# Designs tried in a protein design chat: VHH binders against q54mt0. Part 10

Target 1, 331 residues: q54mt0
Amino acid sequence: MRPISLRLHERPITQVLFNREGDLLFVAAKDKLVSLWYTTNGERIGSYQCGGVVYSIDVSQDSKYLITASADAKARVWDVSSGRQLDSTDFEVSARSIEFSQGDKQILVVTDQVMGCQAKIHVFDFDKDEVRKLNKSYTLPSPQCKITQATWGPLNKTIFASCEDGAVRIYCTEKRELIKTILDHNKLVTRIEWTKHRIMFMTCSKDGTAKLYDTKTLKLLRTFDTGRPINAAGISPLKPHVILGGGQSAESVTTTKVDASQFKVRFFHIVYGEELGGLIGHIGPVHSICFTPDGKTFATGGEEGLVQVNHLDESYFEFDDDLVYNPPVQH
Below, E stands for the ipSAE of ESMFold2; O stands for the ipSAE of OpenDDE; V2 stands for 0.75 times the mean of E and O plus 0.25 times the DockQ between their complexes.

## First folded at step 1 (VHH)

Design T19 (framework vhh_7mjh_2)
Fold by ESMFold2-Fast, scan of step 1:
Structure T19 (fold): chain B 331 residues (1-331), chain A 124 residues (1-124)
Amino acid sequence: as target 1 above (331 residues)
Amino acid sequence: EVQLVESGGGLVQPGGSLRLSCAASGFTFSDYAMSWVRQAPGKGLEWIGRIYTSGSTSYNPSLKSLVTISRDNSKNTLYLQMNSLRAEDTATYYCATETYSDFGEPSYTAFDIWGQGTTVTVSS
């Protein structure tokens, strides 16, 4: 497999994200820049300049709007095709996570936990037809700790928040209150990723595990133990595969010699938990992984500022997943 | 070897103005967001405001009309301009870096580097 290397950012990549069509790749980084690329050939299309570290991005289903959350305490709305900023809203603290609701009618923004200000999830109405796109709707109660990411649950009925204390907190959007707390991780939860149609979700943690859950019952289905902090998961929409990425912070390009195998992304069978293989591509921790919606391509973003775009070949799709079936131990 | 040194405090009359400075050394000042924090005698710490690496600022709403934060990266210096000072502004003022955090790192909630403080007394 021969990846396309995207070398623009000189600071850590915070997020890689494909649009719904999968033809566009957005890259957010700590150098205050979001870059835009064609998926097929890695050609750069443009950039969106923020005033601080860009922590989180999302793109509307029609690919017309990009939203960014950044360390300069702003959430911004951008016109994708022109690169023009359309709207922004100000916070007292860094904006850490941002996401469109299903159907793009609302946007959630997570704000940082800092002395004198508690982390919160803010919800805005998004009106594509108005000059001002963001209109404040409500704020959810603080979990009293830092939130690393928030994401909309099925049919926008809930919001899931991954927290620094190891919890995943679930809020009811109608009642605007906390309804459930999952306490399976014992360290910071870095990421929540959805399977197709949001019927299952995966949590990634600094405790070295990723955990797969049924969305309806919240039942823990499987634990993937890598023995290293996990920052990101990419879940294939086409095959029963998950890609996990991470690595210990500060074991990056500043060391005299880096063993690249420490930062390989690892492939697992999502149902059976069997490790299928790994891919070396980064010399520092991997922070973000995203599949195209058709499942034919995935991107990884790393601490060194590198993005790798991997187009999966025919042999990958012809792989017989039945051959890696590993049933539970039986007596 | 990393340090922050505040200066410019002293006695000031009610309604007066004062500019505090914070000199940074031992790290790349331009790469860090900087904050001002104060502590009045017998009270807890109160966050005043932050200036990002971009120069953008964010303030405690309770103090929004009283203070302005600025920075000069060429001098490795952070400033706090205070106007219309009142007796309740009497406090020790500290400059601090917010935690430099890798993605998903749990130290995001703390200030990494604190200065020794400079005392401001507002009295007639």
Scores: ipSAE 0.000, ipTM 0.200, lowest interface PAE 13.0, mean pLDDT 83

Design T20 (framework vhh_7ubx_2)
Fold by ESMFold2-Fast, scan of step 1:
Structure T20 (fold): chain B 331 residues (1-331), chain A 124 residues (1-124)
Amino acid sequence: as target 1 above (331 residues)
Amino acid sequence: QVQLVESGGGLVQPGGSLRLSCAASGFTFSSYDMTWVRQAPGKGPEWIATIYSGGSTMRDDSTKGRFTISRDNAKNTLYLQMTSLKPEDTALYYCAKDTYEYDSWGESYEMDVRGPGTQVTVSS
């Protein structure tokens, strides 16, 4: 299988994201651009220009709106089809993470911890039919450390925050307070990724592990130890597979194939924890991985500004994930 | 080729002021965020402030409003105005292209620091 390489961004990729239908790929980068591409052929459709590093993006379920969190201390709402900025909200510090709630009625924004300003999770009301200045609904109490990402829990009843101190903090959206803290990682948690219907979640950490949890009980189900910082996880909606990406950034890394293998994305069976293989595609750390909702394609974004789009072939879907073989027909 | 040259450092008494300059060449200055970083003897680099291409700024509160970052896109020059200087501000000051990220993605991002820095010494 041959990937489609997308070469536009001059700086590290911060996030790759497919829309609900999987036909559009959005790419956020440190060069202040979000680019938009057709998934099928890698043809560029357009771009959205921010005033600083774009750390985080999300797209509405109808693919009409894009939201961006930027180092210029702004959260923006964009019209996807026209590229027009519809609204912006100003903060005192960089906006680091942004996400639509399930059903697109609210938007969460994480602001950075810097210069005597504590990290915060702000929640705004959003009306897709009457887009106007975002009205803040509430702000959650600060964990008193940097938050790398916040994401909506099932049915918008909770917000999960991955933190610099290694914790994952869970807030109740109705009571607007911290209800649970998970302290399994010993270094910064880089990412939280949901399985289908958010029944399980995976955490990625600079401690070299990714951890899989049951969402309802918060029970740790499995630890994947790669021995290298993990920045991203892509969880297949079709197969019991997870793809882990990351790697150690080294200032003197060469561009040889041997060095590139240190940044390969690694495939694991999500239930059994067995490594199934890996793909080489980047010459630096991988920062983001996303599957299309149909599970047939995934994208990876790297430190070098490269995005690789991988369309999975028929043989991938014929793989026996249970490793249980039915006996051949007997006579 | 990106080139950054810092100037304006020197010896100053506690409570004094200095303005540092960074002359940029080899890239479209107005399109990039610019950062000031300092390194004290025996310490690692410390981020001070970033000014975005759009003009907004982000600062470290250890300098508590004593330092102001600014830019002049017509002159391709970055500035750091320092007031109420303290002995603990003694350091080599560097300018860098793009935002400093000391604790973000991966283990560490390289600062695009091209210049030799300018020494600031605060002493009587």
Scores: ipSAE 0.000, ipTM 0.236, lowest interface PAE 11.6, mean pLDDT 82

Design T21 (framework vhh_brivekimig_d4)
Fold by ESMFold2-Fast, scan of step 1:
Structure T21 (fold): chain B 331 residues (1-331), chain A 125 residues (1-125)
Amino acid sequence: as target 1 above (331 residues)
Amino acid sequence: EVQLVESGGGVVQPGGSLRLSCAASGFTFSDYAMSWVRQAPGKGPEWVSSISGSGSDTLYADSVKGRFTISRDNSKNTLYLQMNSLRPEDTALYYCAKEYSEDLFGSDTYPFDYSSQGTLVTVSS
């Protein structure tokens, strides 16, 4: 079946995100808007208007609260059902990344690095039963470089930060200090994505690779080399599959029609690294990929402002999906 | 706790036969497809064969099709690989693998039995 195309945004999509139940899709974009859609039919429910580019969003487990990080130097808490802004926290610089802790008791916010201000990770307490002003719990020491994303490690015991220098930095939340630096990438790390229950993680990089790690040992398990910048990874919670997306915008060719195949999302067997196939859907770089928690649907968001929602059919779930018998797909 | 214990490997001459076994515990065996995966010295893992939970469907790598037979006994929670017409290139450590399902990424209880030693098959004259 064909994907559902969502064509509201006129600016690049920065993030697509499903809620816990998978029935709602949230879309963040550079046009300062977060839009909300029904997953099943692509019907638009509403929107949340920020004062600047929305870089990052997250939704509480009960789907009651949306949090946004935006270029107007604000982190906001929204009531999902009413669309009302419940709280906002001011920073000195753009808020770049935001995420609820596991259990929704805390929120992390990454702030940008600009003239005179170091990138920081701020942690706030959150009370889901009485949403008021966020209370800052602590701020982690700066890595002294830009942070593209931060995400909570297993059981909220660590925070992982992807950095512009190619490093992934891991902080202990109890001791509030840097405990490990991973230097496998030589270019900006764009994204960190978790497998189910956060037992493994993927890193995506502008160096053209995605890397799979064991969370406990931090051992590099697999490298996926696409030969093109990788902005996003979607990891199936149901099958051993990862979907990688990215691509570089054409910089100097204005008259040649862009071949959409250069922006296809690519499917890999996560353990064995075998390429399983690809889907064409975007005419610019893909910036975000997200699976529903049941693994039956995934969404992609692109530079052109397009979101594609793909409902996976029965053939995808056949038991032969676990077989490493297909040769790599030719580019 | 998911446990998979492989056995039946050994040294055999080219053209010989071996039968591998995998004893499974800690999960409802008949609900899961099972696979054999091998790793030759100095090489990465290679999928060999898979069988559905009911045993009605089987699949084989082209390199072993017609020579190997996968089977299972759900009453004994045991997976088998009958290996005939063995070749030097079949030399590898053979691993029993539970299907990639919700348990691989969704369970805190051993989504993958990496404590398993596998069973070594050496085909040499």
Scores: ipSAE 0.000, ipTM 0.102, lowest interface PAE 21.4, mean pLDDT 82

Design T22 (framework vhh_7z1x_3)
Fold by ESMFold2-Fast, scan of step 1:
Structure T22 (fold): chain B 331 residues (1-331), chain A 123 residues (1-123)
Amino acid sequence: as target 1 above (331 residues)
Amino acid sequence: QVQLVETGGGLVQPGGSLRLSCTASGFTFEDYAMNWVRQAPGKGLEWLSGISWNSGSISYADSVKGRFTISRDNAKNTLYLQMNSLQPDDTAVYFCAKDIGSEYDDFYGMDVWGQGTQVTVSS
């Protein structure tokens, strides 16, 4: 493990995201900036300047396009290599969540719920060969509460929305209607995170729990109770491990003496639910966690504006999770 | 129960000034960050300024930076916006909004909004 600290942003980190190849790290923050870094050495490559807090970002599979959702009520499309803004779409309210569909043919955008305007999920067509003004395909019915995140289900057949009321709402993209509501959380759901190939998903909540579900059956498989609000989950694509991050409000995060252990990210076995360890790296709540697709590196972003990049060593991958539960008998 | 009431809007000449007030009731005002947001005729919402629970953090949109000043009085449950050097483009309905957390521009946005107060800048 070789941690690299990225110190550029002076405001809370909202999202960290690796590209498909895992060689690039994108960082979104409340200072209106998205920064770009090499994963291997933490060298800064460039940045993308928005007009408000950047809440959510996504990158196309070919790493050519970055999309951003920001508090200035805009969704933007950027050329990654040049840093040029290629397109922008205006909304009546802040854009809070944004994601490319599988295959990069469409983009979903979640807009905020404010006086006189209900939260909505908007879907736009995207043509990577002719990037111009985004054309709206459809808008899904409002859940009549704030949506914290929306994400594409397997094969783009559904969209999952995490909601302020504690629900996860699932929409059919063909029929453009709500088909399922999951009511297992009793407080705001902060994040939905997918396992490899989207066969399972995890929900994070301000109620202090993260919950693991089978995507096909929607059966609750496991609850992870940390006793404090959970803002983020990173799920390893290689090992049966999940990393949970969060923490209480940021009221004292700038105090000289802070017990950093209260903001440590915690490792759990995804099947057995056993806590495997933790990592201290932030002096405030952790808001985002992302693994590289090869599972060898993960990044965390915190309230203090710090990003930690952790390269997992060979001993981590040699750890036999099954052996922990069935140790050899000594005589 | 939970309510935000804006006052102080009105008609003003270009180059003039106005002070907006927002009085909060039904929640513990000192625990939350507060925001000012406006909506010009035919346009969407524009975030203008935010202030943390203790006034330790303050930020402004570039369009109003240097002209507007946000402040709060936790003992009076009141948020203020001092607007100087007003321009015709500042004509809008101005809203105060409670953040869901103690820091403004919380990840999950604003959960309580006032009714708004009209500001008109014209000759």
Scores: ipSAE 0.000, ipTM 0.250, lowest interface PAE 15.5, mean pLDDT 86

Design T23 (framework vhh_h_nbbcii10_fgla; at its last look DockQ between E and O 0.12; V2 from the best seeds 0.00; counts 0 for: pae E 15.5 > 2, unsure alone 64.9 < 65, placed apart)
Fold by ESMFold2, look of step 2:
Structure T23 (fold): chain B 331 residues (1-331), chain A 129 residues (1-129)
Amino acid sequence: as target 1 above (331 residues)
Amino acid sequence: QVQLVESGGGLVQPGGSLRLSCAASGFTFSSDYSYALGWFRQAPGQGLEAVAAISSSGGSTYYADSVKGRFTISRDNSKNTLYLQMNSLRAEDTAVYYCAADTEWYGSDSLEPDEYDYWGQGTLVTVSS
């Protein structure tokens, strides 16, 4: 079945995100807007207007609260159903990454550098029952490097930060200290994505690789080399599959022939590393990929402002039938 | 410490030329990344106006209609410097010119100032007899 195309945004998509039930799709973009859609049919429900580029979003587990990080130096809390802003916090600089903790009791925010200010990792208490939703905060020691994303580790015991220098930095939330630096990429790490239950995580990088790690041991399990910058990954919660997307606009302008195949999203088997297939649909770099929690739908967002919603058919669920039999991996 | 410093402004007569430079420190114009690098201007008593933008890779340029054909944006990654060549200057080009960078991901054809994270202090260009 061909994808449902959402063409509201005319500026680059920064993030696509499904809610916990998978029935709602949130889309953030550089046009300062977050749009909300029904997953099944792609009908628009509403929007949330920020004062600057929306770099990052997250939604609470009950789907009642949306949080946004914006270039206007604000983190905001929104009522999903009404579209009303419920609270905001001002920073000195742009907010670049935002995420609810597991259980929605805290919110993680990354702020960026301007005029000599170092990047900071902020943790707020989130209190849905109070008038002020964002309360008491602390910061973690600065990595002294630009941070592209921060995300909660298992059981909220750690925070992982993806950094411009190719590092993934891991902080202990109890001690509020840096406890590990993983330096396996030689260019900016664009994204960290978790497998279901957070037993593994994947890093994406402008160095053209995605790397899969065991979360408990931090051991590198596999490197996926696509040969082109990787901006985003979508990890299936149902099958051992990942979708990788990215590309680079500047590389496209150096050729005498430009076509959309440069920006296709590519499917890989996570354990065995074999490419399973691909989909062409974007005419610019892909910046965000997300699966529904049931694993039956994924969305992609591109630099050209296109969002595609793909409801997976039986052929996807039969990919693994083509693989050679291997003994189970022992752990 | 990230810093953008403009230079090359001054007084020039209508029809004249100036070349503005923007030296960057604390980060590099990397060919491995796609940044938006741009020039903006603000005339006395007016709002901020986009002038020109270029990706750090050099693949995309954009110009405001008011300067197209007269101004040229360029960069030299080895010198970590952004340039604006300004020809056929007019009185309405009088403004403080600011250098700006968006360092998050691929460059855009958008000239929205909110997309730019780092700004210089400005250099004054005066076009007058």
Scores: ipSAE 0.000, ipTM 0.250, lowest interface PAE 15.5, mean pLDDT 84
Fold by OpenDDE, look of step 2:
Structure T23 (fold): chain B 331 residues (1-331), chain A 129 residues (1-129)
Amino acid sequence: as target 1 above (331 residues)
Amino acid sequence: QVQLVESGGGLVQPGGSLRLSCAASGFTFSSDYSYALGWFRQAPGQGLEAVAAISSSGGSTYYADSVKGRFTISRDNSKNTLYLQMNSLRAEDTAVYYCAADTEWYGSDSLEPDEYDYWGQGTLVTVSS
């Protein structure tokens, strides 16, 4: 099946995100813009203009509110339908990560570590009825390293933070304390992704590996070694499959020619760890991957400013879980 | 370690010409890699301004509107050197000029300073009567 290519952004895509229904796709990029698209036909609905590079976005369950974290040291709340900004909060440094809690009652924001300023994990109360000023609830003690992402654990009882030192740090939200550190990666952890109901989570790293964990026991279940830096992952809600994407920068390649094949989106069986196939659609590193909640579609965003929307065909779902699926190479 | 060293700056009269050089070390100029090289400038009391950029292949060049038609960016892979030919210089071109390298270039954002990873120390260009 031929993907739908979305070509608006002229700078690198930082995040692609589907709403709960899967009919809307939000795209954040370094051009300070968040764009909104219809998933079915790839038609652009509108955009949200931020004051800096947009690093992270999230949408409320009812698709009424968009929140953004950006380089202008702001977190913003947007009305999805009108496109207007409803609220904002200022930080001392760039906001790098943002996420609604389950139930949309709180917002998690991570700020950057720069010039002696430690990264901070902020939690705000969010009242959708008053849509007024974000009220700060608490701040967690942060490590002396950059945090690339923070995400809510199951039932909002924990917060997971991926870090530049290769660690994932887990905090208790009630006690507001660090309770666990996972140090399995050898380089920067780029992303944490959850399975359905957050029973498992996957970490991606610049060390070329993705690691699957049991959320309850924090036991390592599987390691996927791609040999290339991994920036993004998608976990199918329907099939026992994961999609990994990434690629190397010019700085990291000193002896070999850059091969576009390194930007291939690769499919793996989650249980057996076997590669099932891959798709070529990007000419630069892939920075974000997201499945629709129904698992029938996934989107990828790349360094070249391109978004690919892939509708999975029936053949993909007809395959036995024990069989290798080799999707056609798409250019 | 990647190092960029600018040279060629100096005093010139309005309407004159100057050629800046940037010698790079720690990485090799090659079309086998995806990167961009750029020139930036900062005038006294002003912010950093993008001047010109060139892709690793040399197939794409970018210029600020203020220098289009007057300045030319080029590179010599055999010498691992970046150049900026500056013609028809004006008083407003007075600035410290910096060379920079973007090691993750895959698009058209070559004039965005925040994408550049390595910077030189700068060379002063003064245009005055």
Scores: ipSAE 0.030, ipTM 0.456, lowest interface PAE 4.1, mean pLDDT 89
Fold by ESMFold2-Fast, scan of step 1:
Structure T23 (fold): chain B 331 residues (1-331), chain A 129 residues (1-129)
Amino acid sequence: as target 1 above (331 residues)
Amino acid sequence: QVQLVESGGGLVQPGGSLRLSCAASGFTFSSDYSYALGWFRQAPGQGLEAVAAISSSGGSTYYADSVKGRFTISRDNSKNTLYLQMNSLRAEDTAVYYCAADTEWYGSDSLEPDEYDYWGQGTLVTVSS
């Protein structure tokens, strides 16, 4: 089936996110709005209004709570079904990244770096029965540079931070200290994405590469070089496929005369690194890609405010990925 | 089309003041866009140098040490305009001044020119007695 286009937002999309069941799609945008949609038909359910650009969102495993990080220096907790704001936490600077821990017992919030205020990762306790106030548990040492995203490592034992200087910094949550720094990128790391069960992770960078790592050893397994800034990666939970998105506008984000091929999302075999194809759908840079947990659908969000929902057909799942490897298995 | 147009440059005496303006079209100076905005300059025979930057909300400002305390960056989101108020001008402030915007939503308040994706044509400021 052809993509479903969601054309509500008049400002760049910052994040698209499916819930655990994959039946709900949340869309965050620079127009201060998070919109909510049914995955199957693209029908709009509702929205959540923030006081500034919404940079980052996450949804609890039971789909009851939405958390938002926004440019008005607030982290908010929302009741998904009612649209009601349940709590808000104030910061001195924009909240840039937010994520529930595995099991939804804690929330991390990344705050921006500005003159006089260093970037920080704040961790709050979250109680599903008493949502009215977030209790700050701890704050991690600043990397002394901007953090684009932080995300919980396996079993909440670590927090991974993608940084402006090209580093990925790994913190121990128990000791509350930096334990590892990965320096493989030479420009800003835009995003970290996990494979199923967080056994591997992928980093996206403005240096034009995405890099795949083993989570346990931190060994670099593969580099995907697109020659264009990469803002987002979607990793299939069903097939050994990754979708990379990004690009930089050469002219105007709002013009219809932009070469759309510069903004196509590109499919790669995650193990072998072969490019499998691409999909044109946006006329500006792609900022976010997310797969449903069942791997049957993915969404992309772009600079132009467009969201494309792509339901993968049966021919996609019939593709024999083992035949892409060169050389083939002989034993 | 995203466009930045500088104005307000000219000849001033040492110790004088000048205000530069940068009018933006094709995007808006609101918190709806996390656009970092900055001023950069290039003196005759020299490389590009950062002068000042301002966050999308206007709540945070950054200055090069050479201009700190003398220059003030500000933005008017209702007029879609960026300003640079230059006081106590010195001969070494003579340069072409460029307005720049970082439209990527990760928002660099950096003073690094490579992080800005849109640039104006520049306006000449000459400080001479």
Scores: ipSAE 0.000, ipTM 0.273, lowest interface PAE 10.8, mean pLDDT 83
ESMFold2 (binder alone), look of step 2: mean pLDDT 78; pTM 0.808

